# Ledger of designs, part 17: VHH binders against Profilin-1 (pfn-1)

Target 1, 132 residues: Profilin-1 (pfn-1), of Caenorhabditis elegans (q9xw16)
Amino acid sequence: MSGWNAYIDTMTAAAPSIKRCAIVGAADGSVWARTEADNVFKASEEELKTFVALFNDVTQVPAKGADIEGVHYVVPRTEESLIFGKKENTGFFAVKTKSAVLIAVYEGPNEVAAQVRKAVESMQTYLNNAGY

## First folded at step 1 (VHH)

Design k26 (from k14, 15 letters changed; framework vhh_3k1k_2)
Fold by ESMFold2-Fast, scan of step 1:
Structure k26 (fold): chain B 132 residues (1-132), chain A 124 residues (1-124)
Amino acid sequence: as target 1 above (132 residues)
Amino acid sequence: QVQLVESGGALVQPGGSLRLSCAASGFTFDDYAMRWYRQAPGKEREWVAGISWSGGSTSYEDSVKGRFTISRDDARNTVYLQMNSLKPEDTAVYYCATSKLYGHTRYSPGMDVWGQGTQVTVSS
C-alpha cells in the first residue's frame, strides 16, 4: 500500500460527494494513489498520461473537453492550474501542484461541487507548500 | 526500510550506450511509480524519465526522448534506464526515486525516497 492513500482518505472525508479520486505524477500521469475496491478510480494509465498533458496548456482544454474513466466531460473554463468539468450528474475537479495532479470525480448537483473544489484546492495548497 | 541502490554508471565515449539499474527494497515495488533524475555539476537536479507502477505508461524529458528508455522488472524489484546515443551533455549523477508517504499525519508531507546516485561521464 502507498502512504499517499492517506491523502486520498483526507480528500474523500472532506467532501463525501467525491466518488473516486487519484493523485498522479504531473510529468507522466503515473498513479501515486487512487481509490480502490468498490470505489476504484478506473482511468487507464494511457488516459492519465493524456490528461496530465492538458496542464501544459490549460487554455486549449475548453475547446476539446477532457476524458476521465472513459467519460467525456465538458470543460466550461480553466484556471492556471485547475481543470474542471461536468457530464450530466457527474463532474470532476483536477488541480496541478509542482509534482502532482489531484483528480476528484463526484456525483450530485452543482451545490456539492463547491465542497469538492474546496477539498481539492486545500490539498493542492498543502502539497505545494510541502514541496510537491 | 525503503532503499534504492543505483548502479551501472561509467565513463563512455560520445555515441556510446549504458544501462543503469536501480534495485529497490523494503517496499512493495510494483505498487509504486519509479523515476530517474540527473544532476550535472553546478546545475539543479532535473527529471529524466518516469514509469508507472504497472509499466503501462512511460514519460521522458524532451532532450532524452528517442535516446533513453525506462523499463522495470517487478520480479527483480529493479528499474532500468537504457541510455543510447550518449552526448557530453548527458554527463551527470543519475538518481533513482519513488514518491512515498510515511506516517499517519494527514498534513505531513510525504518522504521522497532517493538513491545515492551513479555517475555517468560522457568523454568529450
Scores: ipSAE 0.000, ipTM 0.152, lowest interface PAE 12.8, mean pLDDT 80

Design k27 (framework vhh_3k1k_2)
Fold by ESMFold2-Fast, scan of step 1:
Structure k27 (fold): chain B 132 residues (1-132), chain A 124 residues (1-124)
Amino acid sequence: as target 1 above (132 residues)
Amino acid sequence: QVQLVESGGALVQPGGSLRLSCAASGFTFSDYSMRWYRQAPGKEREWVAGISSAGDYTSYEDSVKGRFTISRDDARNTVYLQMNSLKPEDTAVYYCAVTGPPPLPPSSYGFQYWGQGTQVTVSS
């Protein structure tokens, strides 16, 4: 009876600077769970399909940037299974697991980014260990 | 309605081979990762193998690595488990499983469905 929304709640509790987040399928960007209501993660299915495809070759992403929720982010660098970006006072971290991509959008200065990254990477480790 | 139907279970001698099949219906098969589990008499159900939705990642329980191979045929909505070098300790009922969220409604997120199982017996 429990849904994927419990994992969203876990990430947002661990890093209060996360404003919106989602767990999506790695193959197609289909939404498994996302923040709702006043904090709705509003990326379209087509945008998410494009976004998850970036993980096919993360080394090309810094040259092009990434689009999330209709916002174009500068991606300064990538790591294996990690894409992150910044635009003014907003930023995101996205990590790929075996079957999913976790996306967290935060607002605030770079000082809060470390907590957001830690929350997303902790969930990535948990889901990989669970076979996702 | 999600439906999983396993087949291919049989009695084989140690060192033998079997190929199990799981026919899936009621969901967009290519969007979901698929798994095989097994349950021996008096034991808990344990995970055996998994394959990603794209088929580009597979994972196995340590005791079956190198002997079992999971694969999928999305055109036929079927996942397979090729079992080689079978041992008596592989004797179990084998279950196909799908777990997965969308594109289903939010109330379906995190669901897991099981097939009815197929019996594999390895004995002399």
Scores: ipSAE 0.006, ipTM 0.136, lowest interface PAE 10.2, mean pLDDT 81

Design k28 (from k27 with V98A T99G G100K P101S S107P S108Y Y109T G110S F111M Q112D; framework vhh_3k1k_2)
Fold by ESMFold2-Fast, scan of step 1:
Structure k28 (fold): chain B 132 residues (1-132), chain A 124 residues (1-124)
Amino acid sequence: as target 1 above (132 residues)
Amino acid sequence: QVQLVESGGALVQPGGSLRLSCAASGFTFSDYSMRWYRQAPGKEREWVAGISSAGDYTSYEDSVKGRFTISRDDARNTVYLQMNSLKPEDTAVYYCAAGKSPPLPPPYTSMDYWGQGTQVTVSS
């Protein structure tokens, strides 16, 4: 495993409702680390390349939504470095750092979503402070 | 007690080769990504190469890419740096470092453990 797996473990420990997550390169969507085994993050290279390109202009995303693991999510709005969406009882938070995009897919109600967002944003802050 | 002990530094001629070793003890080696840094006289310490905890990802500074190879042997708790086609500008003290950060060129201060260094001199 890559050394980035430690960061996946940190996020999933902080928010156990994260079902699948990944850390990918912001420039190309290359996978640095992801959850595996029963919770494997199943996004294609092409899908991830398309997804990270959404951060080039987040204002266009609510009109189109976003695709993760072949699932189309409604994106109600975006913030400068944050894209989030929901599909029934499943949702995601994705944040961009200087060189990475963190993607966390969760299941559960709004209380769970708040914890997942906090975990992802905490890791975003940590990586930005570390120069990533 | 945590210890990283580098060895293999020597005086070599330009175009020569060396293999540096770093033996680790006192921590769970397989949980750590490993790096090599170097410091030339009058310069700050610079990152050279990194290898992930699982050994499946490596990264290199541009000036050494294609010439240096980092590897690890978890059965021996050792990380290696194979240095080929050595140049005078490779002259430096080489340091082994262990950290739980990614094996990319991370911030210098993110390393948990450091060795004492081994001197490599490349001259005619």
Scores: ipSAE 0.014, ipTM 0.169, lowest interface PAE 7.8, mean pLDDT 84

Design k29 (from k27 with V98K T99S P101H L104P P105A S107P S108L G110T Q112E; framework vhh_3k1k_2)
Fold by ESMFold2-Fast, scan of step 1:
Structure k29 (fold): chain B 132 residues (1-132), chain A 124 residues (1-124)
Amino acid sequence: as target 1 above (132 residues)
Amino acid sequence: QVQLVESGGALVQPGGSLRLSCAASGFTFSDYSMRWYRQAPGKEREWVAGISSAGDYTSYEDSVKGRFTISRDDARNTVYLQMNSLKPEDTAVYYCAKSGHPPPAPPLYTFEYWGQGTQVTVSS
């Protein structure tokens, strides 16, 4: 359907191993859309505000890790617009656009992680091209 | 201009029920997900429940699952929160929020908006 929920549906269709995901405002972590019901993205507004602030200086993140949905992830490295985290068989990819941050939490091996990263980066490119 | 007006807050006994309403204006209601938050005295504002723009998805904070139900009536530009089995810990000011802005809107409209709130007190 219209609105930001259509982008959530697009990402989950592109990478079925995404367990939960969200699109949030880059400035304040306000949620524009998230997966809900049985696959609800559970991060609090305060946690998301803290999380998006990590993009102000991604070089600090590998030393501390990142918290999403109350789960602490090890962040092995970052790129200017990408934070990648791992915890056991789970992981996340978060990418920043001009005005948004896309967060996708997934489960599975490295091949699955590659598919999730591709889906999130494709959406990042699309939104940047749309002026977001 | 975006406006959200909450109503329905009251004093209720533990185990009681209330239905909160949020009347929205100044935007195309059906294009936005809507949420309820609450804030107890001296505490941070916490998310309570959310409903997608299409009404296809609903989500709840763990402490309210099974007790609260969020719903929407797009014909009336209203989102509701049905609260059952109320506990003293549910005492708070409840706020309605509009989340983000759907494409192809300009980035300047990506901020979340809040209403004035409605007080819910659960006490004997």
Scores: ipSAE 0.013, ipTM 0.166, lowest interface PAE 8.6, mean pLDDT 81

Design k3 (from k1 with A97T V98T S100Y P101E L104P P105A Y107P E108L T110D D112E; framework vhh_3k1k_2)
Fold by OpenDDE, second read of step 2:
Structure k3 (fold): chain B 132 residues (1-132), chain A 124 residues (1-124)
Amino acid sequence: as target 1 above (132 residues)
Amino acid sequence: QVQLVESGGALVQPGGSLRLSCAASGFTFSSYSMRWYRQAPGKEREWVAGISSSGGSTSYEDSVKGRFTISRDDARNTVYLQMNSLKPEDTAVYYCTTGYEPPPAPPLSDFEYWGQGTQVTVSS
């Protein structure tokens, strides 16, 4: 197990609605850690490379949406270091740190979204302070 | 006992250069990543640079990219911070620390050690 797996475990434990998570390099989308076993995060390297590049110009993302694990999500809005999407009773939150992108895919009603966001943003803050 | 001792801090003019050193002891230096932090008066301590245990990976805060270079000499158990094109906003106490690898390598452990710091002052 990679040391980064501990951060995956922390995020998944923070919100029960989170089903899968990944920590990837912000520059190239390389996977540093991800949920495994029955909850494997399945995004391809090519897809992740494209996804992390969305942070280069987040203003364009609502117009085109975002793809994760072969699923297309509607992106209602974005922030400088935050991209989130929705599809029916599923969604994702992705936040950018100094050098990483944290991705959490969740399942549930809109009411669970706030808790998911809090989980990933908390990790974002921690990693930023740590220099990551 | 783990010990980190920073040195090289000084008063310099804007545009000047400094080279900080951090001498490490009490642990297997070559097995751990090293980092530099800094804290300006009245501000929070902030990450500046990191170097992996192998020296193959380095990372920098955006404000110092292109100006600062982190390096290590495992034979001397020392990590360095070469600071060029110094600015007044670089004024701070600079700290050496260990415990985490820079991206994309994960941290080897959860421990973190700090030195006493060295004062860098950039002023005309």
Scores: ipSAE 0.011, ipTM 0.270, lowest interface PAE 7.8, mean pLDDT 88
Fold by ESMFold2-Fast, scan of step 1:
Structure k3 (fold): chain B 132 residues (1-132), chain A 124 residues (1-124)
Amino acid sequence: as target 1 above (132 residues)
Amino acid sequence: QVQLVESGGALVQPGGSLRLSCAASGFTFSSYSMRWYRQAPGKEREWVAGISSSGGSTSYEDSVKGRFTISRDDARNTVYLQMNSLKPEDTAVYYCTTGYEPPPAPPLSDFEYWGQGTQVTVSS
């Protein structure tokens, strides 16, 4: 059926290098949708609540890094509503909208990162325009 | 304002082909995935095909795989559905859409983010 899972499908279709992703509530980190089965996004309620709170002041994030799925990522810098990080051959992009946070985890070199970032930012624009 | 205009529907014989078009305006077309749906009389609307914003990924409902092809032309802000080997069961009004309003969103009016559709009839 259609629902928030259709948005997950859209992002993964736009950037096949996305290994796992989720859409969570900006206020509390509640999961609205996530990848399942072989691509299941695994994160605790506490971890997601902590992660979305990072968007309250993204300028502090590079000093402390970010944890997603129990993995600690180095965050080289942030932009107004964007946190991204690297851990060896893996990386993530996370963007905040009015009501949601989109998180995409990928594997591969910097050229695949650009496509993942584009997919996540396109969805961010769509959700903001829809009032989310 | 988001506007979607479908065209290309016609009466064709079984085994025939049609190409549907969906002209989009009011948003940055190249940044969004596009989808086709259809609705036969007395039936619920069903998803038919989808294409990613980059055009690099396509997906299809099982009953149309191998017969239908979705494509896009970003220079013309248009998504297409090429339908081959048409069957009477493909008779429906075909709609395009740029996305969904996800739960827990307030409900939207019918067709506000959908086109008016284009009728395809497969009959001898």
Scores: ipSAE 0.012, ipTM 0.133, lowest interface PAE 9.1, mean pLDDT 80

Design k30 (from k27 with V98A T99Y L104V S107T Y109R G110S Q112D; framework vhh_3k1k_2)
Fold by ESMFold2-Fast, scan of step 1:
Structure k30 (fold): chain B 132 residues (1-132), chain A 124 residues (1-124)
Amino acid sequence: as target 1 above (132 residues)
Amino acid sequence: QVQLVESGGALVQPGGSLRLSCAASGFTFSDYSMRWYRQAPGKEREWVAGISSAGDYTSYEDSVKGRFTISRDDARNTVYLQMNSLKPEDTAVYYCAAYGPPPVPPTSRSFDYWGQGTQVTVSS
């Protein structure tokens, strides 16, 4: 009931198209919580450190793309605290809060992406309001 | 009521080893991810290592990777930093920090909870 995994469960319940997700530290990419078992989020510590550093200057990201779980995603554009990308039928949304980065990987057509984005942004708002 | 108390800091020779401990009280330790930070003379505080609340994921700053190991013992409410092959550049005050779920938010200048630090000096 408690712990950061409860927030993972909240996001995946809100958007069932989320296949894997994690809450990581914004400063260092350390994992606070992630999906487990058959939906285990497998990004390496080095990859996550590199990924969260992208939020230091999101304007550079569309030119480079982003790597999550060894998959290179095309990032069409960014917003101040939002990086999102897609590759074929898979995609991700990542949002930065005061202290955390939320990453959700999903599968499905563009129609399901809106629900995933809403779930991630709702959690971003909640954590920011809680001081995270 | 919440406390993080670091211990284990000492003067050691290059190539030596130390184990730092951080004893936590006043909160549900198993709900919190734990981190170690350090601050060297004349430098900003930097992240060193982290461990997830479930203990199944660890992460490290590049300069300590392969030499330092973070672990936790939830039965004892303690997080550890095993430091091997110490270098003079590892000389710093080491801090323990805890990141928990809302509703206990951190301040804008720190994470949920910080300890007072323990001094590690690597020199002959």
Scores: ipSAE 0.016, ipTM 0.359, lowest interface PAE 6.5, mean pLDDT 83

Design k31 (from k27 with T99E P101W P102S P103D L104Y P105L P106E Y109T Q112E; framework vhh_3k1k_2)
Fold by ESMFold2-Fast, scan of step 1:
Structure k31 (fold): chain B 132 residues (1-132), chain A 124 residues (1-124)
Amino acid sequence: as target 1 above (132 residues)
Amino acid sequence: QVQLVESGGALVQPGGSLRLSCAASGFTFSDYSMRWYRQAPGKEREWVAGISSAGDYTSYEDSVKGRFTISRDDARNTVYLQMNSLKPEDTAVYYCAVEGWSDYLESSTGFEYWGQGTQVTVSS
């Protein structure tokens, strides 16, 4: 059970409302693992490089918003290692660890958003403790 | 209940300047980031500029950077877009938008309100 896909599986099992997700390198946005097939995470490498750079100064992100999979999201506020957004019935949570950024896209009302956030933050804590 | 009313759109010559205004009502203006978007004929609506709730951070689409300036006046519940060195490519309907959350993330719903738009035409 080695490899980054195991962490994707863990997050999606913890929060079934996650439609697509990925684990990418914090320095360059390179994809380490992502959901595939009917749930393929579609962001380009150029988009991901731009996205992970947002973590260099999260305080400016609410003025810009964020783009994931070609969708522009409202980012109402940020925390030191957390960017989240909403666009109609679609939302995302992205968290930065020492070496990675985890991105989870979900669909549904805010009642499910709390579960998605919890799953992503739990994985963030786990990976930080594991040295990632 | 939320209302956004844009004004200031006009026909201007290339190289001209124009200031757009957006008057907001129905929400606590100072609590929200404000944005300007535009839509050219036959194209999708694109983000142009944003300003944080505190007004201390601004951001711009690359093609307008250095030419456009977003600002806000919280005492007047108004956000502005100062447009300088206008180009024919800037021709579009310009929309003011407020986007955010009605409460806290745990219990709130995301929202997005748009104004009616104001037409900017840059032509000789």
Scores: ipSAE 0.006, ipTM 0.249, lowest interface PAE 10.7, mean pLDDT 82

Design k32 (from k27, 13 letters changed; framework vhh_3k1k_2)
Fold by ESMFold2-Fast, scan of step 1:
Structure k32 (fold): chain B 132 residues (1-132), chain A 124 residues (1-124)
Amino acid sequence: as target 1 above (132 residues)
Amino acid sequence: QVQLVESGGALVQPGGSLRLSCAASGFTFSDYSMRWYRQAPGKEREWVAGISSAGDYTSYEDSVKGRFTISRDDARNTVYLQMNSLKPEDTAVYYCAADSWYGELTSDSPFDYWGQGTQVTVSS
């Protein structure tokens, strides 16, 4: 657990606009690590199981959107192993690795999204190279 | 699948008017800012006009300001460009685009959805 918490800390340090984030299992949505205390990531087990299953066919997601922490997000488009969404001034980026899905929720104007995306994609690359 | 389909392009004489439409499908239209761009032969694509997701603000390129009006009808998932006092310099293929998540009204994004375009020719 402490090992995975270090990756959460690394992402939030790299992109201060991240309000909440988690690393979950790609197969089942089980939580490996998440932000806690004042910034607790509050997605339910059932919601996360549903969410990670979206990566089985990302091309269908823009028509349906995605739910995270009980919030329905518009998904403008998807890329290989990337789903991102927005709802007014709230947004998220989620990326899939070999074994994990990284989810970062941010708040603020859309202009800050680029740094959050870079942080999440950098961690995706690291974990893939580490065999996760 | 997301689709944007432009229509209304035609041959018109200088000083004429034309209304372009862009029909959107495959996404929640009311959550997206919409923009119009144009591209003349041999030139770069240029931004023309934008309208916010709520429709509460609009923006225009200087050369079309006062002549063009962008509007939207969320019940019909359509964005419009009303073009008045057309000039030969307005001759171009006109494209509509949907904002991704950057909130930018005046420039394109690598995540924009694009239509196929509609040809506007202004000639005597």
Scores: ipSAE 0.000, ipTM 0.134, lowest interface PAE 14.4, mean pLDDT 82

Design k33 (from k27 with V98K T99E P101S P102L P103W L104D P105Y P106T S108E Y109S G110H Q112D; framework vhh_3k1k_2)
Fold by ESMFold2-Fast, scan of step 1:
Structure k33 (fold): chain B 132 residues (1-132), chain A 124 residues (1-124)
Amino acid sequence: as target 1 above (132 residues)
Amino acid sequence: QVQLVESGGALVQPGGSLRLSCAASGFTFSDYSMRWYRQAPGKEREWVAGISSAGDYTSYEDSVKGRFTISRDDARNTVYLQMNSLKPEDTAVYYCAKEGSLWDYTSESHFDYWGQGTQVTVSS
């Protein structure tokens, strides 16, 4: 009944500085859930397919950056299951689970970024434990 | 501590070539991806090219693919941008950038460091 929208609600409650977020399929970038209304996550299916493919070789990403919602972000570094980016006062964290990629777009300084990363990594752990 | 110094910018005619250099200091150069950006008059700064820390992957903005080549010389702590078949629309200040540190969320090193830039002008 709750579907994937409950996980979106959990992340935004844990880090209110998340402006927009989504849970998408790791294989194809298909949207499982996203923020709606005034904070709708606006990435196209083609853009998301391109984005999730970045996790096939994260070492390439700092060289080229990443595009989310038509915005090009500089990517400082990556980990095996983590891509994060920054553009001025905005940024994102994206983490990969077995079956999903979680993307959270935020606005604010480094202390805000730390809270958003924590929320996204907590959800990554939760979904991995749930078999996703 | 981190310092990036660009050089090689000049006035050239369309179809000409230039090689830009970026001399880096204050960090372990071989551990970091390096990127080139440019800013044309009246426009925002845009990404041009990037090279992985190992040098085994390069990536380019669509408008420069086939014309520009990024490379690095870790023994000299230098990243290069070879620009061929230059066009008037390539006129810009070119900036070198170092990727930031993943592990220091409270410092500038979490994000890219920038050089001062080098001016490239392509006249027609």
Scores: ipSAE 0.005, ipTM 0.284, lowest interface PAE 10.9, mean pLDDT 82

Design k34 (from k27, 16 letters changed; framework vhh_3k1k_2)
Fold by ESMFold2-Fast, scan of step 1:
Structure k34 (fold): chain B 132 residues (1-132), chain A 124 residues (1-124)
Amino acid sequence: as target 1 above (132 residues)
Amino acid sequence: QVQLVESGGALVQPGGSLRLSCAASGFTFSDYSMRWYRQAPGKEREWVAGISSAGDYTSYEDSVKGRFTISRDDARNTVYLQMNSLKPEDTAVYYCATSDWLGYSETDSPMDVWGQGTQVTVSS
């Protein structure tokens, strides 16, 4: 039913190391689409609202880290519309578009992280160009 | 090779103060955010405080706000944690940490660097 689920499928097909992902509203963290069933993205509404607010000033994030699905991630650095983090063999990439935030949680060593980042940034570009 | 060396841990009475130091080497210190973590017996390692690379932003875990102050001296490649009004619940091994994982390349090595830790005990 939801057209937004097609973008979730596209991201996970582009980077198979993505375990869970979501597309949420940039203003409020409302979930537009997410992975489901055995790979359900588990973040609460309150956590997502807090998370998307980090994009208001990404330069502060490396000092405090970020929480996704109840997991605290070390954020080594940020870019204007990108927050990424690591906790042992688990990590995430989150990018902001005009209206949305894309969050992809992956598992694996740093060797696969570049592929996840590429998939998320490609979707970011597409959604920005589509007016989202 | 990136190295962090903590010092300053001690036994201190409740209500006391202590300053921890972390000497950094092997990287351009001024380009990196620095963080303090702690690990109490039987607990997971938790984030305590952080300072931005420019030193203009600091952040703290709620239980230490108003009592702990993080600062840095880039000329000495050192980050500090000033701990005031210490409580028994602050007893832990304190770790200095930094990260420089770039995520741009499959060949990027993890740059999560932890010091050896320094023991802080708050007890009689």
Scores: ipSAE 0.012, ipTM 0.375, lowest interface PAE 8.3, mean pLDDT 83

Design k35 (from k27 with T99R P101S P102W P103L L104T P105Y P106K S108P Y109T Q112E; framework vhh_3k1k_2)
Fold by ESMFold2-Fast, scan of step 1:
Structure k35 (fold): chain B 132 residues (1-132), chain A 124 residues (1-124)
Amino acid sequence: as target 1 above (132 residues)
Amino acid sequence: QVQLVESGGALVQPGGSLRLSCAASGFTFSDYSMRWYRQAPGKEREWVAGISSAGDYTSYEDSVKGRFTISRDDARNTVYLQMNSLKPEDTAVYYCAVRGSWLTYKSPTGFEYWGQGTQVTVSS
C-alpha cells in the first residue's frame, strides 16, 4: 500500500481543478496528508476537529454552513457521507470513509464541480475498499 | 531537471488505434502519479487520464472511458496512453504531465510539469 500522499497525488491527477486538499482522521480531524507549499491546505487542527464532527449529523449543516481554511461556505444540502459547499467561484467537497474524511477545495463553474465530486467519490470508494 | 517527452502522435482514420508514450527523466518516476491532457484547436486544455504512482489506480474523463487505457512501465520511466476506437473529436495535441507528491517531510514543495505535446489527428 502506498503512503497517504500518494492518494493526494491520485486525486489531483483525476481532477486538476482541485486547488488544495487533505485526508484527515474522521474521529479527530488529525491530518494524515495534505497539499503543501503554493497549494498548502491551511485549515488549523482546531478547525478540522470542528469540521469532521459535522459528519455526526450532516442534516444540521445547511442551517450553519461550514468553515474551511477560515472561509465560511454556504452548504445548500448534504448527503449521508457527503458535505459540499460554495462561496462565489470557489467550493469544496468532503466525504467520509470508515476512518477518514477527504476534503477537496476547487475553483471553477458547475462543470468543474461535477468532475471534482466524481474524483472525490471515486477516492472514497477506493479507500473504503482498502479498509479505511 | 524534470523533463517529459511525448511521442506517438499521428494521423489516423476514425475507428483506428494509436499508442502515445511519454518518456520521463529528472525525478524518481516510480514515486509520482502521471497524467495525460489534451487540447483541441479553439478549446481549453482537458484532463484525459491519470495513473497512481503504484499503478494500482487509474482514472479517465468520461468521453474516453472504455476506449483509452493509461499504463506505466517504471523500468523504462515511461507512461503510455493506448487509444482505441478513435473519433474525430479526439483530435488534439496530447500532453503528458507530472503533478508531484507535494507531501513529504523532506520535499513539501508542490510542482507541475508538462511535456511539449504530440499531435493526434483523427480524420477520414
Scores: ipSAE 0.005, ipTM 0.252, lowest interface PAE 11.4, mean pLDDT 81

Design k36 (from k27, 13 letters changed; framework vhh_3k1k_2)
Fold by ESMFold2-Fast, scan of step 1:
Structure k36 (fold): chain B 132 residues (1-132), chain A 124 residues (1-124)
Amino acid sequence: as target 1 above (132 residues)
Amino acid sequence: QVQLVESGGALVQPGGSLRLSCAASGFTFSDYSMRWYRQAPGKEREWVAGISSAGDYTSYEDSVKGRFTISRDDARNTVYLQMNSLKPEDTAVYYCAAKSGYWTLRSPHSFDYWGQGTQVTVSS
């Protein structure tokens, strides 16, 4: 792989329970890389612009929830650069770096969620260290 | 049952050294990034140092760089803070914190587990 797609592959290899994911620009929600074909990350450009803006004030997010791929998720709480949500057996983790937002959608029980979170936070650290 | 137990806090003279330890139990220690925070009277908890779950990345608050060193011993489920060239301004209760995953932010609101703290007093 070349470009940003290599980081998608790294995350999905670390947590195979990730169903769909993307790396988007923190400023505008522009897609840098995403899963494609049968695993296509389906968020519109408009939805992603709205989503990345949530990181401007994460304290407001639990009251509103978050929309990803046309699905409204309950966000029980947030952390400084982490937004996560659940809807039945589906969930997501989104983390912000200096220049990017990583979004991973998974399906499965809470044991699966822990693996996905670890993979996403590991990549967040890697990209921050790389200056992104 | 998850537990973090800090030890090593003491009264020391300016210029002295201390080594703090934080013993972890009840979770898979090697899967957690570890942090040290401190809180002086009347102030918010501030981040001091952090180490990744793999031990290959460390980060420090500017005021302690070059004086403090964070390390971990996964065989003993322990994280350490070596404090050298202590100053009166380092007087605080020092807290150990754990967060699942490779790394996390320094914000005290981001951590899964906290210890009860150990008092460090630097005074003549």
Scores: ipSAE 0.000, ipTM 0.098, lowest interface PAE 16.7, mean pLDDT 83

